# Ledger of designs, part 2: VH-VL binders against Very-long-chain (3R)-3-hydroxyacyl-CoA dehydratase 3 (HACD3)

Target 1, 90 residues: Very-long-chain (3R)-3-hydroxyacyl-CoA dehydratase 3 (HACD3), of Bos taurus (Bovine) (a7yy55r5to94)
Amino acid sequence: VLTPHVYWAQRHHELYLRVELSDVQNPAISITENVLHFKAQGHGAKGDNVYEFHLEFLDLVKPEPVYKLTQRQVNITVQKKESQWWERLT
Key: E = the ipSAE of ESMFold2; O = the ipSAE of OpenDDE; V2 = 0.75 times the mean of E and O plus 0.25 times the DockQ between their complexes.

## First folded at step 1 (VH-VL)

Design b8 (framework fv_bepranemab; at its last look DockQ between E and O 0.05; V2 from the best seeds 0.00; counts 0 for: pae O 5.7 > 2, unsure alone 74.3 < 75, placed apart)
Fold by ESMFold2-Fast, scan of step 1:
Structure b8 (fold): chain C 90 residues (1-90), chain A 122 residues (1-122), chain B 112 residues (1-112)
Amino acid sequence: as target 1 above (90 residues)
Amino acid sequence: EVQLQESGPGLVKPSETLSLTCTVSGGSISDYYIAWIRQPPGKGLEWMGTIYTSGSTNYNTAVQSRVTISVDTSKNQFSLKLSSVTAADTAVYYCARGIDYDSSGWYEFDYWGQGTMVTVSS
Amino acid sequence: DIVMTQTPLSLSVTPGQPASISCRSSQSLEYSEGKTYLEWYLQKPGQSPQLLIYEVSNRFSGVPDRFSGSGSGTDFTLKISRVEAEDVGVYYCMQGIHLPYTFGQGTKLEIK
């Protein structure tokens, strides 16, 4: 099990996570108000494999995962519980 | 629909604290967040900070140690305080409104106050 | 901080002619597929800034269709198809994806 490269950005009410993993189908994404768990089979930096990561958010989020698959990446949008820019993701 | 109005002293002495107020009308302030943006004479725009309906704030790191933004929901007023002012703080100060509503896409500053000129001199 | 660079800094146009303003960011502003958080503001003489364009190419409510925005990644353009006297002012691009929000230095549009 390997960890993919993950980048993030934000708006007042949303967090954006870009998971650099291609050819992903049906990723397993679970989210609570302070933790996100990602697990998927796809092609990453170390080839075709199962990639997985957990992260604990700096502040509370709404536990409703939204994601979009492209050929080269998995884009996850997470809604913040309270609108505010975060100084860091975790 | 929504109107913002800045007010405060036009002249502040070096080393003192600048205090400005933004009054919002034409809507519930609990539905908006407010930013302060300044413009020195003949120069461009600089974002100073934002306050949210929760009372949380974000500040530009360039002024973070000197700036405080607060809200009084009973008066529909937002305030900016900037301590230890110098001539470099001479600018027109604007308040601007943002919303978390996305029906027509995402944008940051849709309504701006008229601006208030602040001169820092002895 | 993301640096926003505008060219030209000043532009003089005959009424009815087109105008074009470029904005370049020091880092990509794209983080969501199909969404890039770049805005354009106009400050008319003696007035407050007003929102013209959001998410690169969307006109804000009440903005004439003479104004259009385009671009991706780090390179963006604001075009005015037929400049009118009321379009005089300073145009600013702004990135809204990273704090602090940063503006370009501004482009002054004047009528010949």
Scores: ipSAE 0.202, ipTM 0.774, lowest interface PAE 4.4, mean pLDDT 87
Fold by OpenDDE, look of step 2:
Structure b8 (fold): chain C 90 residues (1-90), chain A 122 residues (1-122), chain B 112 residues (1-112)
Amino acid sequence: as target 1 above (90 residues)
Amino acid sequence: EVQLQESGPGLVKPSETLSLTCTVSGGSISDYYIAWIRQPPGKGLEWMGTIYTSGSTNYNTAVQSRVTISVDTSKNQFSLKLSSVTAADTAVYYCARGIDYDSSGWYEFDYWGQGTMVTVSS
Amino acid sequence: DIVMTQTPLSLSVTPGQPASISCRSSQSLEYSEGKTYLEWYLQKPGQSPQLLIYEVSNRFSGVPDRFSGSGSGTDFTLKISRVEAEDVGVYYCMQGIHLPYTFGQGTKLEIK
């Protein structure tokens, strides 16, 4: 299993994830039991391959992720269940 | 607990340069932006400028030609320099933390320093 | 620059009664994906400003639910359902979408 590099940022009510994977089409992204599931075909640090990761959030989130694809990356936005600053992502 | 504290001389002569420092404690400066906001006595709030983690800055056009904001990451300190001051620059100066927002540069000021009064007088 | 106009500039409220402050921007504060970057701050006497509301209607951490924000486009409102003594101070709206970021004139709230 290949894992892409994931950067993150936040506002009090949102999490922003930047997946370093280019040329992605039709990614599988879902949240179940407060875990983000990501899987996609794309070009990452180890070339063209299938990349995936599972991320258990520190606190509760809404299970409705929104994502946008660019040529260079996948941007995922996740809503926090409660508005608060997180000291860490996981 | 995140804390911001402004420091610097409370009195500056006209035409000289106002220099202030904002010291951040209780958190990493890499997680947020810092803004300088001032308030003349009995008046409202004016945003002066913002510095991002990258070191990039945005300034209010009203003071852009005179203002410089910088960061010393080794000290968790942010600096404000305002040159050629006049009586109009007399104010309480605040530094405030801005939250990172999807790398777009948009944020709200969720924590503020206590502010430091600076008087411009001969 | 975007001009933020608050009304009224001052109000005196009997404890337990509601209060409402209006903030109008000279142009739309809506950004991508329907987000609107309008914030409300409270500056209590002798203190620094503190964040109350961000993105029009989101209460900042620790802010009582008697505070609420609403609006869209260029017209926004801060409401306090039951004013308390601790709510005394100057309220500012701020737009954080267009440089330079600008504040309203402030609304001074006093207890009657």
Scores: ipSAE 0.030, ipTM 0.705, lowest interface PAE 5.7, mean pLDDT 90
Fold by ESMFold2, look of step 2:
Structure b8 (fold): chain C 90 residues (1-90), chain A 122 residues (1-122), chain B 112 residues (1-112)
Amino acid sequence: as target 1 above (90 residues)
Amino acid sequence: EVQLQESGPGLVKPSETLSLTCTVSGGSISDYYIAWIRQPPGKGLEWMGTIYTSGSTNYNTAVQSRVTISVDTSKNQFSLKLSSVTAADTAVYYCARGIDYDSSGWYEFDYWGQGTMVTVSS
Amino acid sequence: DIVMTQTPLSLSVTPGQPASISCRSSQSLEYSEGKTYLEWYLQKPGQSPQLLIYEVSNRFSGVPDRFSGSGSGTDFTLKISRVEAEDVGVYYCMQGIHLPYTFGQGTKLEIK
């Protein structure tokens, strides 16, 4: 199991995650019990592989993420349940 | 038209608590936040903290141990308390409004109060 | 904390001439694909700051089109194509993506 490079940023009401995978196939991206579940086939730092990770958010988020596949990455937007800046993602 | 008005004493003694109020009037926006930003004389701007109408806050770590920001949403009044002040806390204190929503015009501080000078002396 | 470094710290401009102010951040200000949270404020003498530019290059309401912003990553520029007397004051860049919010040191623009 390979973990992709993930970067994050935030605004008052939302989180942005950038997963560095290209040529993504069969993405499975969901949030349950405040945990983001990610699994996809793609090209990452260790070549063409299946990449997977889970992360539990520092504070509560809404369960319906929005994502977009791009040439170099998967962009995931997550809505915070309460507006506030977080000190950490997890 | 949104207006912000800071109020409070202009002179505070060292070691005491600085206390200011920001009153927000005009407009019908229900989701916004208020930041307190200060400017020492002849110097740049320092963000001190932000409060949402929910009462949630974020503070600059530089002042976090001394700052309390609070809100009375029924009057759209926001307060700043800064404890244990020293001469280094002498500054013009601004309140500034931001809008907490996903819009095409994402910008931080679209309205600022006139600012109030607070001197820490004696 | 993200350090915002402005250059120059002071400049004098003949009316009608262009002006350019640089702002560099100690970290990338990109927060999502193609989006960067960098703002410019103007503080005219005796006034509170006012927003000029948001998201690197978007003019705030009522800002003349002689003001333009550009840049990406860590390097940003504010340009005034033709400086007018009303443009005097101190210009600040600000990043709004990492707490604490941080401002540049300011660039004082004067008419000569």
Scores: ipSAE 0.340, ipTM 0.820, lowest interface PAE 3.6, mean pLDDT 88
ESMFold2 (binder alone), look of step 2: mean pLDDT 87; pTM 0.910

Design b9 (framework fv_bepranemab)
Fold by ESMFold2-Fast, scan of step 1:
Structure b9 (fold): chain C 90 residues (1-90), chain A 122 residues (1-122), chain B 112 residues (1-112)
Amino acid sequence: as target 1 above (90 residues)
Amino acid sequence: EVQLQESGPGLVKPSETLSLTCTVSGGSISDYYIAWIRQPPGKGLEWMGTIYTSGSTNYNTAVQSRVTISVDTSKNQFSLKLSSVTAADTAVYYCARHDEYFSGYYYGMDVWGQGTMVTVSS
Amino acid sequence: DIVMTQTPLSLSVTPGQPASISCRSSQSLEYSEGKTYLEWYLQKPGQSPQLLIYEVSNRFSGVPDRFSGSGSGTDFTLKISRVEAEDVGVYYCMQGIHLPYTFGQGTKLEIK
């Protein structure tokens, strides 16, 4: 399975994931209160292919991600269940 | 381009509720986080609070019990209400766009309104 | 609350000379993944603040290259390589990592 490059940032109430994957349409993003699954067809480090990754979060999140698509990346916003600063993503 | 414009009463009496609006033009209100910042005469900048695209809010502890920030997407407007005002609330109030998406291009307040002067006086 | 302390509180420079403003935070602003949420703003007389620098050293779009930011941990610096008349105003640093978000007290830059 091919894994895209993923970067993250945060605020007290939200997590932001930047998936470095171009030309993505309709990514499959599923989330529980502690795990996010991502799968999409797009152009990544190993060319045009299906890319996939899984994250188990450090703490609980709301199971309602929002994503914004640009031509060169997928930006995912996840709300923390409790507003707090995280030392690590996982 | 995105532009922000504050509007408010200019003069508010002590103990009353201050109500300000910030109107967004040139873009969708749902794409941005909006912060409210105030500046008392002759003093520095103070962050009041931010409303995020999710509708969640964070407030400065100093005003948390008195402040409410809300959004009306149908009118492309953000609002700030500050209750029980005193002379200490006299300030220029700004709304500003705060980009918190991990885009790599901005993690700051890149668009500001003109500011609206609010005087709390009897 | 994180206290942001700027020095100097004011400075006067002749046009073309460099200027340097320091900002010190009471706690480290560095976080995991290499992000440090330290920003610099300029407020010209009678105008709204404007973003100059974000994430310590990144110039915002349209900001002249004579402006530069640097620093890490608790110590940050904004430098102007050659001051111009349009640079007059009050400069503020801001931390956007811990609630409540806080600004420095401001540094007033004037032309001699």
Scores: ipSAE 0.011, ipTM 0.650, lowest interface PAE 9.0, mean pLDDT 84

Design e1 (framework fv_ebronucimab)
Fold by ESMFold2-Fast, scan of step 1:
Structure e1 (fold): chain C 90 residues (1-90), chain A 122 residues (1-122), chain B 111 residues (1-111)
Amino acid sequence: as target 1 above (90 residues)
Amino acid sequence: EVQLVESGGGLVQPGRSLRLSCAASGFTFDDYAMNWVRQAPGKGLEWVSGISWNSGSISYADSVQGRFTISRDNGKNSLYLQMNSLRAEDTALYFCAKDIYSSGWEYYFDYWGQGTMVTVSS
Amino acid sequence: QSELTQPRSVSGSPGQSVTISCTGTSSNIGAGYDVHWYQQHPGKAPKLLISGNSNRPSGVPDRFSGSKSGNTASLTISGLQAEDEADYYCQSYDSSLSGYVFGTGTDVTVL
């Protein structure tokens, strides 16, 4: 279990997470109002392996993530509970 | 071979409307976010609008907010930009650009079309 | 609206190195967002040159390199060649604009 490279961006009402992990199938993504857990088999910085990360959000989110798989990454969209600009992800 | 072909540009009077189209081929269109980027004659690049793979996330530059509408038809591999209330400052070459991600956020554009020229003049 | 500041022009002789800076603010480069670079020859569409601060796409010569520190990114062209005459644009994401932001552009002249 290794940590993938993860990037983030935001809009007033949304958070975007880009997980740099290719050839991912059936990622395990769990989310609460405060925490996101990610675990997937894929190809990352340390080759073919199981990659996992956990992050605690700066503020509350809606626990309904949407994700899209491409060959090169996993893209996750999360809605903020309150529309506001965040200074940090965590 | 990825191809993006823009059309619909032309000369239009201030206050009128124009609709741009971008025909995509050579990749799975509905897996990627798409964007419009413009360039005024002799000037730099300006991002205009972006749309996620499923149209669930849409964003606009402040300069066009409320006047332009981006949309896509995944069944036709096509991207559109409806431009209303056109101003002289909207005069530019409009490029269709492919994002490398499906969500339409902070990354980069790996392929660009040749652009379609929009001239707003009286 | 372009928010990233680049020098208007940079020049060098064949075989020399030139560096183009791209300076942002705390809402974009300073916030940790990656910087990407595009090359645009006259009458052509922009072409991706550097992605994710320092990654070269397939087919881009290793003469092109990118780096980022704090709120400034740099594109370095070593072994400058005549065909490198073009406009160069940096691009990032701006959290205050909730959208993509381009640099003001730099015209590279090979003497």
Scores: ipSAE 0.007, ipTM 0.630, lowest interface PAE 10.8, mean pLDDT 85

Design e10 (framework fv_ebronucimab)
Fold by ESMFold2-Fast, scan of step 1:
Structure e10 (fold): chain C 90 residues (1-90), chain A 122 residues (1-122), chain B 111 residues (1-111)
Amino acid sequence: as target 1 above (90 residues)
Amino acid sequence: EVQLVESGGGLVQPGRSLRLSCAASGFTFDDYAMNWVRQAPGKGLEWVSGISWNSGYISYADSVQGRFTISRDNGKNSLYLQMNSLRAEDTALYFCAKGYSYGEWDYYMDVWGQGTMVTVSS
Amino acid sequence: QSELTQPRSVSGSPGQSVTISCTGTSSDVGGYNYVHWYQQHPGKAPKLLISDVSKRPSGVPDRFSGSKSGNTASLTISGLQAEDEADYYCSSYAGSDTYVVFGTGTDVTVL
């Protein structure tokens, strides 16, 4: 499975995921209160291909992701269910 | 409940300075990005400046870059705009506006003040 | 700073649907899903109407909807009502050099 480079950051109420994948259109992003699955066709470290990843969150999130596409990356914002600082993403 | 109140506007001569303030209440001020947006009489909206929750990220419109300075005091729930070298073209109603996202990427504004009028005229 | 292009005015009768376009470039509207819509009644502050292309904030009626295709975003008001008479502005993220750019504004009249 080809996995894109993913970076994360946070605020008390939100998680931010930056997926380093170019020329993405219509990524498949599915989210539950504890798991996020990502799959998209795009240009990454292994060239043009299908890239995917999944992660189990450290704590619960709201299953309503927002994503924003640029030519070089996919930016995903996820709301935490409880406002708190997370020591780890997973 | 959630409210933004601007102050500090007035009549000022070209080349002078003015400092605008925005007092926030009813929300956790230091969790949100804040913006200044202006509107000249009878004209449209123009974004002026934005500042992240921790002042780590600040941006300005080209028209005000080098003349205006945005700042915030989270302990006082206040946002400021220091306006230097004012021009007639800076005449506008200045709105304070709260970004909705707790992050720096999303500058859409879900709460707005009523604005404070700045008139630059001799 | 470049502005996003909107029609100067749009009009309709009560119960009709009207659509307002917001046209930019691949460096703003076409490059990101960060398009927002604001409603401004005369003498009042703007109010957020639609965020992130199509998301409706709490309290905004279902009659307001947003969409985007290529470099053009659209706001549709169905079941037009007298209270919808206002100026409507789109905005978009425009990259790290510009951040926020507003549209030229559209005056909606209900006749």
Scores: ipSAE 0.006, ipTM 0.596, lowest interface PAE 11.2, mean pLDDT 84

Design e11 (framework fv_ebronucimab)
Fold by ESMFold2-Fast, scan of step 1:
Structure e11 (fold): chain C 90 residues (1-90), chain A 124 residues (1-124), chain B 111 residues (1-111)
Amino acid sequence: as target 1 above (90 residues)
Amino acid sequence: EVQLVESGGGLVQPGRSLRLSCAASGFTFDDYAMNWVRQAPGKGLEWVSGISWNSGYISYADSVQGRFTISRDNGKNSLYLQMNSLRAEDTALYFCAKDSEITVPYSGDYFDYWGQGTMVTVSS
Amino acid sequence: QSELTQPRSVSGSPGQSVTISCTGTSSDVGGYNYVHWYQQHPGKAPKLLISDVSKRPSGVPDRFSGSKSGNTASLTISGLQAEDEADYYCSSYAGSDTYVVFGTGTDVTVL
């Protein structure tokens, strides 16, 4: 299983994930209150392949992700259930 | 080729308002975050405001918070800065700047293209 | 907001190497690898010169290089040429509420 490079940032009420994959179509993104699963075919560090990852959030999130596909990446925005600063993503 | 063209600057009295525009071409405008950066005469660069691709994330420098409003019209490939309650300290050349990839204000991306700037002078 | 500290001016002769420092804190330069350098010729808009501490955009000569140690980032111009005469600004990510801080700027003169 190949994992893409993923970067994250935050505000008090939201999380931002940047997935470094290009030429992505129809990614499979599933989210619960505490887990995100990502799977997509795209071009990453190991070439054209299926890339996937999962992460268990430090605290609860709303299960309604928003994502945008662009030229070089997939950007995912997730809302926190409680507005607070997280010391780590997981 | 990427082009950013600012307009709307001019001489204005303290306490009044101006609206700056930036016309973008040569790239898919609604895929990128956009920023305003200013430079007072003989001084350095100061980031003013940023807006995400979908207008969902907006941030301002403390010096302009509550007075300036950034907005965009993706259908017109245009970025705007509404400047209210102008002060002498707002006198500067205002640049429109494109983020390198899609980004939100807290992501730390660089500005890969800049416009030529539009001059705002706040003086009585 | 506070700015990143750069020397006001640096000068050198053609063919010489010059280095410009950019000093911040652990909440900006020291805390992230999101340091960028911009070149501004008189009367012109800034142009991206170095991104992410040390990466050169397409079209930037390899005479320009960047590095970082602790709270200080550095831009080095080797083989200094007349067209390098310009103002140079660093910038850094400074956290979610400040976003971007710029350096005070350095005027490079080629003598």
Scores: ipSAE 0.008, ipTM 0.619, lowest interface PAE 9.9, mean pLDDT 84

Design e12 (from e9 with heavy chain L100F G102D G104S S105G F107S D108W; framework fv_ebronucimab)
Fold by ESMFold2-Fast, scan of step 1:
Structure e12 (fold): chain C 90 residues (1-90), chain A 123 residues (1-123), chain B 111 residues (1-111)
Amino acid sequence: as target 1 above (90 residues)
Amino acid sequence: EVQLVESGGGLVQPGRSLRLSCAASGFTFDDYAMNWVRQAPGKGLEWVSGISWNSGYISYADSVQGRFTISRDNGKNSLYLQMNSLRAEDTALYFCAKDFYDSSGYSWEFDYWGQGTMVTVSS
Amino acid sequence: QSELTQPRSVSGSPGQSVTISCTGTSSDVGGYNYVHWYQQHPGKAPKLLISDVSKRPSGVPDRFSGSKSGNTASLTISGLQAEDEADYYCSSYAGSDTYVVFGTGTDVTVL
């Protein structure tokens, strides 16, 4: 399984993930049991391929991620269940 | 205690480039997100760009996206703004601003500001 | 530019109270409890005055207070003093599409 480069940042109530993957269309992004699942066809470090990752959040999140596609990246926003600052993503 | 000192402003012609710097002291620079906020003469504040502690998350206002590049050098306690394709509308005092919370995030709450550096874009 | 609506100016006499409104939408002021207020004296950098709607940073007098109702946040300055003469700006988190929006700014005049 090929994994893209992923960066994160936060607010008290939100998590932001930037997935470095170009030319992505209709990615499969879901949250189940506090685990984010990502799978998409796109252009990454290993060329045109299917890239996939999952991560289990440190604390509870709401199950509806939102995302925006740009030419060079997928930006994902996740809402925290409790408004708090996280020391780690996982 | 905390000090932020901007430099690099000046008079520049439309279409040219300018690089702003911000020297930070009095806090652990590499623990905090940093921001640029500008203010046109006689006008209000406009957030321009932000960068996380490790440069892993970078954001821009729509008005500067594709033209400006924010960066930082944690070894030098310095923040930068590379401004390309400058327009008359970019004329403003540019402030360096520290985010409130440390490490891994943004609070978009600017607890310390520099004095600003003036950028004038005209012929 | 700024997106949140503030009155251009408010004025009062020493010892009076003045209130500054900051009106946005459900995607910024109405959607989050992340409204901040900044005080800017002429020729100086802004200073954080109120954070997260109503929280006072250390060193800010308790005569400054903040609140929010629906899409409107308010800054109240009680016991108005000459040194309160300044421009006041609200800001709000506006989601990851926009991040930060500032208000149009309010000039407070102490008569």
Scores: ipSAE 0.007, ipTM 0.692, lowest interface PAE 8.6, mean pLDDT 87

Design e13 (framework fv_ebronucimab)
Fold by ESMFold2-Fast, scan of step 1:
Structure e13 (fold): chain C 90 residues (1-90), chain A 125 residues (1-125), chain B 111 residues (1-111)
Amino acid sequence: as target 1 above (90 residues)
Amino acid sequence: EVQLVESGGGLVQPGRSLRLSCAASGFTFDDYAMNWVRQAPGKGLEWVSGISWNSGYISYADSVQGRFTISRDNGKNSLYLQMNSLRAEDTALYFCAKSDYYTVEGSTYEYFDYWGQGTMVTVSS
Amino acid sequence: QSELTQPRSVSGSPGQSVTISCTGTSSDVGGYNYVHWYQQHPGKAPKLLISDVSKRPSGVPDRFSGSKSGNTASLTISGLQAEDEADYYCSSYAGSDTYVVFGTGTDVTVL
C-alpha cells in the first residue's frame, strides 16, 4: 500500500498530525485509544492514488479525532488521555 | 460482556411512525460510533444510519434520508432511531451495531464488531 | 445503490476448503483495504469474522482467512465443519457520497 508523508507535533494535551495529501475528499479516519488508521484517495508522492497508514500511539488517546481539510493537507487533532509530554509519537 | 438490546419494533401501517431503542452495556458507550443495520425477511444486510460518539457526525442511507433520524443519549447508554413516513419496503429486522473504530466528520462508518439480536418492524396495510 | 456480488451458494464436505468471492469496483473493494466479512447463522445476529481484508478477530479460528486481488475479495474456510453452515456477507467502504455497502450474501452448505 502507498503511505503518505506524515508530520506530527504536540501540546501538553493534544497531538497534531499533518498528512501531506492534496485534493482529499472524505478521508476514512479510524481511531481507538491506542491506534489511528488513515485511508484516503488523494494526490501524494506517487500521484493520484489511495494512501493509507496506521500508527500505534506511545500512550493512550481519546478515541475521537477532529480533522480539517485544506487543498494540500489533512490536519488531524487527537486529544491525549492523560495530559503529559510524549518523547515519541509511537 | 458486550450486550446490545433492541426494542420498539412492531406492526405499523404505511405512513405512520415508530421509534426504536437500543440499550448498550459492557463497554464505554460514549467512546464508540453506533449504527442501525436492517435485514428484510429472507434478504441481505443494508446499512441504515450511523452516529459518532458525540453526535457530531451523522449519516443515512439514501433510502431513508429525510424520513429517519438517528440519535443517542450517552448518559443512558442508549441509541435511538425515529422512523417517520414508513413504507412497506422498510419491513425488516433492525439491528443495533457497534463500530470497532471511530469515524469522523466526512467519513463513512467502519466494520461492526458487536450486534444486537434485532427488533422486527413490519409495515403493512 | 449496487451491492457487492457474491455467489448465491457454495458447498463442500467436512475437512475440505471452500472459497467465497466478493466482487465490487475500483471505487469500493478495489480502491480501499476496508473489506470485512460477517457470519450469520439462521435466526441469529451477524458476527464479525474478518476485518480489513485479512485480520482475524480474537476467538475466530485460523481456518478462516481473507485476501484481496484487484476488485475481488475472498474468504476461505479450510477444514470445513458442520457448524460453518451459515450465510456469509462481505462489506466494503464505498468512497465518496456513499455509505458502507454489503454483498449479496452466500449460503454455505456442508454436505
Scores: ipSAE 0.008, ipTM 0.591, lowest interface PAE 12.1, mean pLDDT 83

Design e14 (framework fv_ebronucimab)
Fold by ESMFold2-Fast, scan of step 1:
Formats: C-alpha cells, sequence, structure tokens
Structure e14 (fold): chain C 90 residues (1-90), chain A 122 residues (1-122), chain B 111 residues (1-111)
C-alpha cells in the first residue's frame, strides 16, 4: 500500500488537505464514521501507482468532502460540524 | 505579471443591483482564496467577503450578509460580487484581493487590484 | 464595524523610528497569529507589508518589522524615509463569527 504525502491547513469552519499526487483521474474520496478514505491512481513518490490513505479526524466533520484536481496535487476541503480551531488533524 | 483588474462599478440608485468582476492573471487563480475589500471615500478598509479556491467555503461581513453574493469561475480566472439591495453606505472603492497563503488560509491579502468605484446615490 | 484600535497618526524625522500599535481582544489579535499589516499610498491599492505578525514578504525592506504582545500587535518602521509617508492598516482574523477585522488606520508623516 502506497501512501502519498499529505499536508493540511484549517479555518474555524473547515479543513484543507493537499495530496501530493499528479495526473490523478477520478479519485475515490469519502468520509464514513468521521474517517476520510482516499484512493487514486496517480504519479507519486513511487511512480505511477495506486495510492491510498485514511485518517480519523480529531473532531466531527460533515460527510461531504469537496475536491479539486490540479496537475500536481489533489486539494480536499472538509467542513467541520462545529466551528472551532483544532490543535491537530487527528 | 501578477495582477487583478476590477470592473463593473458605477453610479446606481438605492435598492438596485450591481455586479462587480475581477480578472486575474499571472498566477494559478484556482490555488488561492479570494476576497473583496472596500474603502469608502476618505475612510479605512473594510473586509466584505471571501471565497475559498474551490467555492466550498464562503464568508461575508455582517453588513452585507443576505444582500451580496460572492462567486468565482476558475475556468475564466474571474471573481464576482453580486450586490443587491444597495444602500448609500455601500458607496466605496471595491478591491479584489488574493489570499497570500495556499496552506493556511488567513485572510492576508498579498495581491490587490486597483479597485472599482461604486456610488449609491440618486 | 468592529475595528482594531490604531493611533490616528504618528510622525518622525528621516532616519528615526516609529511604532504603530494595533489593539484588539483575545478573540482576534490575542487569540491568533494571523495579524497582517498593509501600507497604502494616496490613490493606490494597499500593499501587504507584514504577514502573520512578523513575516516580511519578498521585497519588503528589513527596516519594517512586526511583533505582538497579548492583545496588541506593533509595526515598527526604522530608518524612516520620505517614501514611508502613507496610511498603515493592521488586520486580524477574528474567528468564525466575524472573520476579518481591520484597524482604524494610522497616517504616518515623515517630517
Amino acid sequence: as target 1 above (90 residues)
Amino acid sequence: EVQLVESGGGLVQPGRSLRLSCAASGFTFDDYAMNWVRQAPGKGLEWVSGISWNSGYISYADSVQGRFTISRDNGKNSLYLQMNSLRAEDTALYFCAKDWSGYDYEYGMDVWGQGTMVTVSS
Amino acid sequence: QSELTQPRSVSGSPGQSVTISCTGTSSDVGGYNYVHWYQQHPGKAPKLLISDVSKRPSGVPDRFSGSKSGNTASLTISGLQAEDEADYYCSSYAGSDTYVVFGTGTDVTVL
């Protein structure tokens, strides 16, 4: 199982995840039981391959992530259920 | 070169609508949150509205909530502000401005347009 | 509009230093490290001068510095030059109820 490099940032209302994976097409991104699941075919540190990861958020989030594909990364936005600052992502 | 150019301002009567546009060039528009900031003649800066890179998060100042709508078209590198139910106190120079951070959205604005003047008067 | 408190004006002579304060509450300046400073010359758009309390953007001279203590952020301009004569605004993230609050603005005069 290959895991891409992932970075995060936040506002009080939402979380941003940047997945360092290029040439991604139709990634599978879902949130179930406060766990984000990511799986995609793309070009990462180990070349062209399937990359996946999951992470359980520190606090509750809404289950409808939004994402944007660029040539070099997948950007994911997740809405927090309660507006508050998180000390850490997980 | 990196630039933002606003347009759409003008003289409009109270209660009417106006739509502002902002054209971005010289940077990857859809990597950054965008903001509208206004400045009444001879007064200070007032943040109006912000929109995340993907339009998934939108925020408004209380003074415009319910009357203004921010939107963006990443395919056209353009930001918009639909202004409804305009009031005399909305009279200001309206700037569009790019958020400086792609990682830690902070409402810090590193690139600004020249502004477009909106005058609400009869 | 909620605003951060700045002195209306400060003045200094060329080569001297001036400091502009920006005072808020624990829900904005005191609560977050998202304080930014802008310089605005007459008839021009604002220019980002300092981000995140103390970070200088590329192209901003070392003589501009920022700091924060409690609910008050400060911008210090050392070695004042005629070109520094402008209006200066602070801003802060203010939580999800308010988002962004700007300061009242300070007119810097170089004598």
Scores: ipSAE 0.006, ipTM 0.632, lowest interface PAE 11.6, mean pLDDT 86

